VHH binders against WD repeat-containing protein 86 (WDR86). Designs and how they scored, part 7

Target 1, 376 residues: WD repeat-containing protein 86 (WDR86), of Homo sapiens (Human) (q86ti4)
Amino acid sequence: MGGGGSALRVCADHRGGINWLSLSPDGQRLLTGSEDGTARLWSTADGQCCALLQGHESYVTFCQLEDEAAFTCSADCTIRRWDVLTGQCLQVYRGHTSIVNRILVANNQLFSSSYDRTARVWSVDKGQMSREFRGHRNCVLTLAYSAPWDLPSTPCAEEAAAGGLLVTGSTDGTAKVWQVASGCCHQTLRGHTGAVLCLVLDTPGHTAFTGSTDATIRAWDILSGEQLRVFREHRGSVICLELVNRLVYSGSADRTVKCWLADTGECVRTFTAHRRNVSALKYHAGTLFTGSGDACARAFDAQSGELRRVFRGHTFIINCIQVHGQVLYTASHDGALRLWDVRGLRGAPRPPPPMRSLSRLFSNKVGCAAAPLQPA

## First folded at step 1 (VHH)

Design d8 (framework vhh_surovatamig_d1)
Fold by ESMFold2-Fast, scan of step 1:
Structure d8 (fold): chain B 376 residues (1-376), chain A 120 residues (1-120)
Amino acid sequence: as target 1 above (376 residues)
Amino acid sequence: EVQLVESGGGLVQPGGSLRLSCAASGFTFSNYWMSWVRQAPGKGLEWVATIKEDGSETDYVDSVKGRFTISRDNAKKSLYLQMNSLRAEDTAVYYCAKDLEWELPYFDYRGQGTLVTVSS
């Protein structure tokens, strides 16, 4: 099944498309969030559903799995925290007035972004909003966090970095840098002529990379707000980004992945073979893995650009992928989670890349209640 | 509001033909790739066919290649799927989808769908 070769397991218990996939830090469990309004916790050892997380009143848009807790956000305007041992809802975070698109748990803090034009930070244990980040003129789609110890220790940077910096990307065409301790907007990163869909941080370099519907990637200094460079060659929206070894990988609606030198903006490689948009992207141990709207996942040699394997079995767009050890996990809008054996692909496992947020910004079922989006 | 309204489904004998239509409103239709997707009973969603903004490029899932033809009329804001040599395995609800060039809005807006039943 699934084309035979490499297929380990098909998990088809969801009754709606899967919007996101999160792997536990130890690699033993997997969390999926679905259009069916549920999240499911799976064992990576046997692919069995360990828990069904029920409570959301609309589509689950995103999820994040930690060691003892699962977090989900929904078109029902709430975020929920679940006990991974019991599957019980431990906390509901209420306050957003529209679809919650992304969450991020970092440094014992919960961050969220919403179609209500705000990002928020919440007390994980008390369930109350600690700060509201208000200033975007349209939906807030993506988030990334830079911890205080990851920022320069100069006196001016220390004041700006108190409590860390949150970076948000919006359909208003800007990214914003917020001081978490004060809730104040430190910088507005202006230059994109379309929505900011994806965002990654090079924390040691204090650089944000943003991908946009304007077909460009832009690099910004998050302390000064200066645009450092523009990456031009994509012929469609930049949907997903991965930063590894001073290289930026970008997946696009133009059906390609491009690899760029982060420091110059030079395109050094283009990966072709996809028949539709590149919706998901993951670098692992010298291999570039992609998920596509053509329902296939692919593995490429990252150095040469050579296609090594095509993973066939899904019937609709792959919304999220993850790699751990010798297994590729693919989550699709067809409602299935698939596990694939990637043994035999060249390369040894490598440590995870630097801290960043890689987000798939869309859900086919989630409406936007904010002001009209930018004309295409 | 983005709206897609499918029509043209029905019961047809194996080997028969059917033409599906989709009327689009609430967005600049000529700016987007458009797709047909389907869901067979008890199965997940399956991409069927896609067409470029100007109609210059089309692509199909292998199982329908040579049998189905996707087309569009940008002036009428309409998408079509001509289905020939229909097989029992083509039985599904067919949805018109705004193909995500990842332009705004971000949604793959599927309409209500139209049921195609291929049975003797």
Scores: ipSAE 0.245, ipTM 0.648, lowest interface PAE 4.5, mean pLDDT 85

Design d9 (framework vhh_surovatamig_d1)
Fold by ESMFold2-Fast, scan of step 1:
Structure d9 (fold): chain B 376 residues (1-376), chain A 123 residues (1-123)
Amino acid sequence: as target 1 above (376 residues)
Amino acid sequence: EVQLVESGGGLVQPGGSLRLSCAASGFTFSEYWMSWVRQAPGKGLEWVATINEDGSEKDYVDSVKGRFTISRDNAKKSLYLQMNSLRAEDTAVYYCARESSYDLWTGDYFDYRGQGTLVTVSS
């Protein structure tokens, strides 16, 4: 009994909390990274653990699954690449001097952000650092990449975008735009009065949206560094962001998701039902899925804001969610990966969530940094 | 060197009470949110209670609300969990945990945890 949802499977093999979940591009496999220092590969067809990825010397903070390779990063200051067929570690990326909290694989390159105040790019095959991006005054929490072909084909954009642009968000209250080919800081995006927790790029990759502990979202032109607009309705930290066709969805420590017109900053919808911070967010086929510090996932009709289903079973914050086809995947710090049937979504009516202060413990846990660019 | 040292766990009968203590050292205790987290045998971690820097804000998981009270003494650098009306379902290892520092995130809710103290509720 999944309490308000159709539970398909509970995968409880991890011996510590799950920090992140990545779905393969073909939807056939899942990757989880855990506080127990391991990552696990799972079959989506039967929910069986296909491989145990052992080698990290501290907890796994983040992971990304590609068709033939899995990538993990860890508090042990390393990043590892694994063969998805054998579970063998193929490469260790060494150089960071503190916790590696986010990675991003894009355009045949591996990007990382660390508590050592740097972001780095690595050759996937050679395991060598290609560039160090140094300039942030505190931890680098979030990453996004804009490939050269996703940027305007003007002389100005071509000069700035050689090798693509990396955008980083930091606890220093800034985002920075880096030219990947040179390692130079092209722009520093200043305006937030608190940590930048989450970051997404628009389709052509020249507008960045940043979410902050200052309760605002800000839109920036990454080529000029100009602040384009400020989104001001949240009453707590903005923890996660999703950009879908001119609409920005934001999950907050204020217990709501808000939907905004990306081009104007107008708030067009507020989704209320969570009893704690909204820690995870995913739009899929007209439905908004959320994960929360209240240990529940929820499904809302994206256009009406109507709560359609509540997924109960987890006992701790849901750190990551993914949707593929008719299945919702939730990964929690309770150590469980749960699979839910989302066919014919119909939510039970729920009273408004209690109007209580959210624990700062659950704010600043997650940044919405897992949406890589989709060049081709 | 950050240390969190827990005490007060033990065997207690259903309906009984226990008070857990956590002694903190190696950091400015008054600047951090603190939590209690538990793990029942064969289950995952469950967040139990949280307290802010000055004790003015507290929060609890529904299953313990009205039975457990979190408190802190910043002068003594100590965190407490008063557990009343204990049930068999409260049997778990209880961990004292420090929230990540201002504007920092370590890939965990807590950057430091104690070794845990076992609470067994049985007759």
Scores: ipSAE 0.011, ipTM 0.373, lowest interface PAE 9.4, mean pLDDT 84

Design e1 (framework vhh_7zox_3)
Fold by ESMFold2-Fast, scan of step 1:
Structure e1 (fold): chain B 376 residues (1-376), chain A 120 residues (1-120)
Amino acid sequence: as target 1 above (376 residues)
Amino acid sequence: DVQLVESGGGLVQPGGSLRLSCVASGFTFSDYAMGWVRQAPGKGLEWVSDIYSGGSTGYADSVKGRFAISRDNAKNTLYLQMNRLKPEDTAVYYCARDLYDFWSGEYDYAGQGTQVTVSS
């Protein structure tokens, strides 16, 4: 069962790689979405699969777990809502014409981003599309939502904030800010010279942070569209971002995590030990957790940058991690969900062997777009 | 206008070697992860190897120790050195551009392919 004396459980029921992991608010359930075309609900108490969510006609790209409903999106161009008690499909959201890459549920609204170059918002209960956000020149990979009450109450900001703001990131090299109520694009955030892969919002500061294949992070004022800062130290794509206490953490294809002062763009720490890209990040209680293409998860002291523990057991890239209480959850393209005790004894760090196989995943993820993915 | 043009395929005997080349144009080659994907007669696409923009490489278990991927960013060219070839390596080999500077398996472009036939 894994290595490093921290392993609690291995859940290996998926028949294909796991693309995403979502934890319930109470920490009692997990949702995984897989290349095998299914999602699974797991009990965190015993590691047992509680429900098999089957109905998608292609691989599941992303998922989100709420108290009574699970949401999945797929390369089959649909989004599905499932009953967590029965595993029954309650709603299919149809309209996207290519792979649905990300979803987000907020205020009884479902947001989605797709390779069809659109983002959409849907009524959760009625299954109908409320708005289409069209304007990107290529795939929409990532999205984030700012609620109306999180934005400044000024005459200029109130018009932009009606129904909240959706921010989208695209392979066209831009992020866009949309007014949800009208569907209008209020800002196009231009400056990246490569795809926007990841996005986080500082909602009280109305700032978006975008990470790109151009190896930079950029900070933007979402109301004015102004570029505020460029974070320049990574030597490869910025794959994942986390914003904590005015600090930005970025995971990169350059095999490092960097910690930056959000307000200045100064790099204050670099975390090294990974043998491949850093694919997942999570800050929890003074510890930085990472998932890597080298099949290992790691725990670092966030303040010192000291490597505290290496979690060994996976055989392929870790696509998603979550932390709740004293447990780290890792979901891997090897098809396994692993649970790790994070309060346990530290092991000596040792570089893991690199392991990658994309034969099955590559066949399933062949792009449908004939158009180039570069901005212009 | 993105173009990927493969060359270097042909007929070889088992145990032989081939070097495949892929010349890229129409984009900043150094910004992208590149890979090789093959399709054997009557079968689906199989990932063979990848190389990140920074030079890190990956290999399918079936080719590990026999194949070596490399890139020359100054020449916009991707290479696959194929050693100790087996009949099972017979396939059309495609050069592919990933969406990212790391290999995710989500590619947007592939070339026309080059045929590799391993037979006596």
Scores: ipSAE 0.000, ipTM 0.184, lowest interface PAE 16.3, mean pLDDT 83

Design e2 (framework vhh_7zox_3)
Fold by ESMFold2-Fast, scan of step 1:
Order: structure tokens, then sequence, then C-alpha cells
Structure e2 (fold): chain B 376 residues (1-376), chain A 121 residues (1-121)
């Protein structure tokens, strides 16, 4: 072999673009959800496809893998739970009236967000909706959950947090904080002048960080609804966020990742080299990994910002990345899952011009393409 | 509402040249990357070229060195200069606006009506 890549395997079994990738808690299995209406289970040990999950009537938008069950949501307005050993559909969650964009499983509860302007919580075992969260004026794109034990032990916080708090982000330009036990909107986080695309929680600090098409990240106190900080340096939509060790990493349509001090909003580092938007990011063991609309994944030294390696092979936007052990997993709208060896992070050669794909011009997987922004 | 109007297609012999134009309206043209995609008879959509809001260009390997994308922001117009045309370049060419996942019409509205390019002897 004389190649410049660290490619271990190409998994090209999907017949349509891959929208999301989920790693099992034990790191031994991986789940992909695809435009082809299927999800696939893979072994991380050898990259073999273990199961094909068929049943959705439209493309799969998102997925989450747990130890014994896989969960998928779809443009068919349903969520499905699958047995990881047999690949059989165990439960269909029905009630949403439009595309289900995101799901989250925590403590035997299933949360969902939808283009129907609602978020919902479902009993995993019974398949029934337990609560509807209604109040957003447009599509609900993203969600995060704060469990009761993650919140400050104060009388006011415990009253507000009975059953935990759900935080949702919407194309209406707001995030909302919901009391799960009552279904009531506790706070509306107002300040963004564009859609909220991404959301991460600092649960011990009861802080939400939201990324928006308005090119800002905002930090909010989820108990008071107070805007704490605005992070202003991006020149395009903030597409993805990761919170690591009091640092916020943001990937943007401006082709950069920026690293910010979470507590001050100071930008401490900018990662350049991408030729297109940064669609995915993952911090692992001192390395920042990115996925881009330019069809390349990249590895940077997180402290210096130095580009260490470029992973070339995909032909469309990389929608999701994961790292486990010494392997990078990249899932692309080109329909391929790729595995890369990351054991040695030697200097990367200067990237040749990548083949650019249609994914950046035609992606409708993470947003509500037809829904205009609603005034907050 | 977003509108893209393509023109400049036609019948040309192999080795010939054509210049495609796309007039855009209904959005701030300068803020968006623009591109060209094509659909040959019996095939799916193929990305041909794009140009960022800052002027950075990209090309499919099949057209690299033969096609040149450019934009005139004062006229809200995107261009594709097509040189050394081959029979394999025969397709309907669509003007595409960078997809804004959060506002506006769906992604197909951004592709415009298309302009037919036929390369034949």
Amino acid sequence: as target 1 above (376 residues)
Amino acid sequence: DVQLVESGGGLVQPGGSLRLSCVASGFTFDDYAMGWVRQAPGKGLEWVSDISSGGDTGYADSVKGRFAISRDNAKNTLYLQMNRLKPEDTAVYYCAKEYDILTGSDEFDYAGQGTQVTVSS
C-alpha cells in the first residue's frame, strides 16, 4: 500500500445518504440511519453489518443505539425501537404529524422533536405518549434532557425540575425549557434572530448553549431564562456544538470550528482548512475531529489548532462522526460509512481540491426546509 | 420567494463551447454559495461546479480544466463557461442556491427550471 490515507474499511451497503451515526454505550456496536429508509447495525470490531432494520416508510433522520435496543426516527412521522440481536421492530411510536427530526433516550423515557412544532415524551416499554410539549411557533429541530439529579439541590430548582427538564430548539428562533412532569413551558429563551440549530447542556451548571443561523452561540440559565453570554465571531450559521472541559467547540457554515471559554464567551482558537461548512465535530483525547461539506474529515491538535491529518474518500457531506478507541467512523450523504485508523497522527499533506458534492446544496436532513422563521 | 432562471443552453458540436447564465432573485445573492448541477438522460443529478460567497470555486473531476464558474454579484447572475464539450456533457443544467435548511422554499425550488445542453455531431 502506498496511499496517503488511514482507511480501514468502506461500508457501502446503504442505497441512500447516511443522516446519522450512533455508537453503543459499550462501544462494540454502531447504528446508521439512512435516506434509503433503513438503519443498519455494525460491529465495531470488524466493521461487518450485523442487522438490517427495515420498516420505515420514508428516510431515517436520526438514530440512537443503546445496549439492547436501537431507536430510529423518520420523515414517516414515526419512531421505532428495534431488537439489536434479531433486527426485529419491537415498537412503533405513533402520534407526530410531521417529520421527526431528533430523538433522545434517557432513563426508560423516549423524547422526540418534530416539524409538527411539538416535542413529546413516550414510555419506551408501553409505546404510548406520556406528554406533549406544545408552544413552539415552528419546527422543533433539537432537544436535550436534564435529569432531576443533575440539577442544583435548591427548593426552587427541585420544584421546577420535578421529573427533569427538557430543552428544545426551534426554527422559531427560541429555545424552550419544559418541566417534564407537567408538560408546562417553564422558560422561553429569547434573543436569537434566527433558527436554533443545535443545543448542548451543561447540566451541573444548569446552562444551555444554543447555536443559530444568526451566527451566534448563546448561553442561558435554564432555571431563570436569563441570557448569560453571546459568543460573536462566526460569520455563518452555527451548525454543531460540543461542550468539553469548560470549552465550547462550534462548527459553522463559515468553514471554521471555533473554541470558546464557556464561562466568558472568549474565542481562544479557530480551526481552519475546511473548504465547506463544518457539519460534524468530536473531541477525543486531545484531538478535535471534524466532518465537512467538502467530503473530508480532519484531525486537529485541540490545544494548538494544528491540522494533523485529512481523511479523504467520501464524495458528499459528512453528516456525523464518532471516535472509539483508535478508530474514527464517518457517515456521509454519499451512502458510505468509513472506518479510519487514528493511532498515528502524523503531519497531513496539504489537501488537494476535494470533489464537491450536492449535499451542501440539497440537504434537508437536520432542518425544516419549508418552514419560515416565526417571530418569538 | 426564491427564483432562479437559467439560459444559454443549446445544440453544439463536440469540442465546442457554451456559456450558461442564471439570474437570481428573492434572496441576498452575495450571501450564498451558488452552483451548477446536471441531469443526463437516464441518470441522476450530478454536481458540476460551485462558487462560494467569497469566490472560492470547486469542480467535478469530469469537468475540471474545461468548465469555469463565475458570478457577478452586481447583476445577481451566476455563469458557467463550458469549453471542449463532449457528448457525455449532454444534460439539463440546473442553477442551485446553497440550501438554507431553516427558511424559504424547499430544495427543489432552488434548482430553477433548467437549460438543455446537447452535444452531438
Scores: ipSAE 0.000, ipTM 0.198, lowest interface PAE 13.4, mean pLDDT 82

Design e3 (framework vhh_7zox_3)
Fold by ESMFold2-Fast, scan of step 1:
Structure e3 (fold): chain B 376 residues (1-376), chain A 119 residues (1-119)
Amino acid sequence: as target 1 above (376 residues)
Amino acid sequence: DVQLVESGGGLVQPGGSLRLSCVASGFTVSDNYMGWVRQAPGKGLEWVSDIYSGDSTGYADSVKGRFAISRDNAKNTLYLQMNRLKPEDTAVYYCARDEGYWLSEYDYAGQGTQVTVSS
């Protein structure tokens, strides 16, 4: 595993750790947000830095790239919109009173979550806050949006989902479902005994899946607030989640990824090989890719659980990964963005080395606030 | 010639202590990522502890607070201090060197050193 032919490029222009990366919808551009207070736009065709986005007064925690605009949020309590052609700051969104941890752009609306205990929705064009979602008792770490057309078309559901539903996860141990049009808390999802770190929506099924420091994943009906099932078997915090083809993949501080049937909560597969927490995961075309606190990314056959490749080069926790075409992108707290060739992952696995193999492991010395997927 | 020579294993009673040593030759321990892995009867390889550039250390949850990894650069030797040993710590312990980027190859000295925790 992990031969020298897998690396395509190392992008080391950032002067601080990279907290997140976002791929444009068309796959032509990549955006990174860094502890150095900048974001950078990269061309996926040649890996060249196309623009440096400067203006934030503290580290960038998260970013999202759209076709014509880039969005970043920061520990400086602001969100910024940037023109992807010029790199100019087009809008500053002001109002949060603490670190902005996550943002989401959907249907010309900007959503944000903050350590100030609120989530907010903003007019993208006017830069003004439209709604404040206040009720959490601690930091709001994660969020997801369900549009009205993704929900059941019943009179009761239509009334509850007017303007869409925002789901937030908090260090207070709850997730909350908010009616965007009214700003009212529609449901509080109670059951976790620890912080809610990650959240994904099955929008057609109106189901939220939450991962927690309590080592469980929970499935919730977002319209009724009913807890549908509990996914038990992890022995550490659930840090990241991905929902694909009625399967839930979960990355944990217990150093495993687990694959579960979304509809039953049955664990069907456990992926082992990581020497530290699994901080990032991405399913792509039958392959499960992971990023770890051990500074390695890995590729597994998603159906069998077989480890196919180890990507070695980073020296700190990998905070985010993305796959497009034949390229894996890894963003690390070591300050590097790495591009890896994933062509040829299919085929017979290499025979084991003559000597016993040991996965590489590096210190994760960054604070929880510096890593977007770690507890606050 | 690159070589790792392990020693310090043996039979110990539960609650006891052992110190494992790994003498390296052909390379410098301070320049390399080094660690300990173990294999219990009927089990696969389990990572125990490691030490890397800047003397940062890592430990498996099963041994945290009981085991301590260290280096003596003057003697080119890696150590594992094992305290409050449990029957579950019974295994062959191997000293490992990480070859670095682009390779998944590691060096193990011989058969390791056997640790048996039993009365």
Scores: ipSAE 0.000, ipTM 0.158, lowest interface PAE 14.7, mean pLDDT 82

Design e4 (framework vhh_7zox_3)
Fold by ESMFold2-Fast, scan of step 1:
Structure e4 (fold): chain B 376 residues (1-376), chain A 118 residues (1-118)
Amino acid sequence: as target 1 above (376 residues)
Amino acid sequence: DVQLVESGGGLVQPGGSLRLSCVASGFTFSSYEMGWVRQAPGKGLEWVSDIYSGGSTGYADSVKGRFAISRDNAKNTLYLQMNRLKPEDTAVYYCAADSWELGYPDYAGQGTQVTVSS
């Protein structure tokens, strides 16, 4: 049995699948975006729905929660900013001509990626598009931002990094590095033979890690465009990535998570237990949490790879997970947000069950042949 | 313009068979992982089956051994062969691209109604 006794709350108010969840910086509120075309704000203290954000004309694909504003993007081609206290729509960002898949608020700027083959940056307060990043040959699925102060201050890097660098990943099989200030494509990262689904940045090392339907992760120098490493061992699409302490964790359609040394590409651990693809991934305080297409979340000891707990209750793929304090949050395409108590996962590990060897069992049946002897 | 057009639904008796088709246009079908999701009356969405670009398949426990997913990349068409149908298979069936890997449909069709009744 696993996970069901850890359940703190089930929030089933959405009328369609939940595509993403975002935790406020202070950890007091949660935002969910749903197939039902709404987003919902929840209190983390009691799991109560605080606000219903209505206005999108199609399903919500992604969301990000800040202290006083919520951001959502949608298949309706718009991005919306909402007041978290009133639930009122404060701004609509218009210009994309297809599904907006991802957004990111960073450096007082709003970035978006879309199936219209563009990424865009917008003024948060004015609602105006500042730049369009056009050049991908297919949908732009993912994005990440590197601020100017996070990049090397060498003469060649200073010019390339004016206004920061945006990195985008596309179904066209490439990632692109864009100068935010100019809108120009600085680098095209070519090598994947399938869609780029996920992307994380190692900003101090100016390295991008991309995960693809081609079953590889690739590491790139974002300033030179050079492919640094290829991480080969997954047998299916790489769906999600997390970079922690010079380690890359990858969740795959091959039903595993793999942990790799970021600097060498060596696979140091494989986490097995999932019955479907690994769709969500989060490292927290020595524990690796996963969400899967098998409707279960799992907790593993990150160092040993030992499965510590299975969280059962969802009935469809888990699209997003988040951890804060002693609570795991899981958002599923079943329409439910679930809160789980994760206290005790960092205690002394339960000893693995004794390995039963058939040879050892058979050895126990070897007896002595002599009748009982009485000593003198 | 991206389109996914489902067909093949209808009324069938328990134990019968139906073949669903989904014709895709406006994107590189062969590069996408495809699947089927359904919504039964009074229930939420349920993942049914998926097929990866490399041909690997997955099935929900409720349909495993009865349904077979396949694709024809030359025709941009996804199929679902449904055998030994049960009343509980009654649902609107949606074709979708990448929905099970990313947790949402990149593209989804209008759906096709399957009704299993005697």
Scores: ipSAE 0.000, ipTM 0.163, lowest interface PAE 17.8, mean pLDDT 83

Design e5 (framework vhh_7zox_3)
Fold by ESMFold2-Fast, scan of step 1:
Structure e5 (fold): chain B 376 residues (1-376), chain A 122 residues (1-122)
Amino acid sequence: as target 1 above (376 residues)
Amino acid sequence: DVQLVESGGGLVQPGGSLRLSCVASGFTFSDYYMGWVRQAPGKGLEWVSDIGTAGDTGYADSVKGRFAISRDNAKNTLYLQMNRLKPEDTAVYYCAREGYDFLTSEYYFDYAGQGTQVTVSS
């Protein structure tokens, strides 16, 4: 491994690049999807591969892990649901006619986007397509879901949001807002002059933020279709977005991350250290973590912009990162999942190791039963 | 093979100073938190100090202001500068590497050297 980082484990079981990484809601499991056509389930408790998910006929593009089920989508035009306890395929979702690029499980429904120019919603339990969202003029790359609204609102807004809204981003340069219950396109969000690569919704699900090859981020009211703001300062494609506490973080092909005030569009910070595009972002407890095409992950103090650590070891682009507890997970096109110690990065001094673990260390030093260094 | 080799212990009078060294091999030294743990005669293990990969340091209250931990990543060496030594500092001092236990999700010292004896006597 490289210097400057705290490497815990290298998981090199995949035989092709890893395209995505998903953490279970309970934090107990991790899922990776690979160019080798498989997904793998890992235990966060012991770092062990719990299951090999085999069945896709082409590379896995994306995955999402839930507490009892794993979901994967593939260039084979299918989506699969897997049992997390056994690794058995429980359901195949068939109907897309080209690469399935993204999936999203929300409101007990499965949503998908495809190079076939459609998004779809499927019954998780029945495996049947419930709705097709057709209207984009090119590949649908990204998805977000706005849950049904429970606030006092106008009849028009309540009718539009009653069954939830799906937001899609496309290489056709638009995002579209769809009524899930009807399948109708409610709004087309026009303004970008290039492909929409990434998409996030704010916490109430009322504002969409889109990142584009046109080097801008745009904020939209999803009910009215109004463009609220344009975030202009990136000099290359906006590849990834993270939204936290009224702040937008954007990772770009211009080799920077920028932090913006979501409400005004003001750029308040630029993070500069990457030698290639910024392909992955994660904010966690005052630290901004990044993954890059330069094969390094980095940790910055989010408030000051100070680079705190460089994680070296990967040999190709890092496609996805995740943080759980005091461990950073990085998934790379080099085929490796890497685990890193991230203690000491969050402002509070690191606590000393507990006395129990010191006793355990010495009792196990010789690889056999030995008296611990405790008073008799 | 992970190896940690301590040196620099000895007999010193109260108020004196010693510098302990630990040479590490068999792993990428710069990637690990490193520390010092001691055991006084008839007592259990006591954590003394540690140093992180970014140079962040921690100290036990009993040694704070008197001891200084440092590392030289180019030489794979950990140091403990011990000043204003007291009889209560008499112990075997162990250099230790900090690892991670995936089963408990806890950090702990996973390797320690053979130790070096420090005796503070009037």
Scores: ipSAE 0.013, ipTM 0.353, lowest interface PAE 8.2, mean pLDDT 84

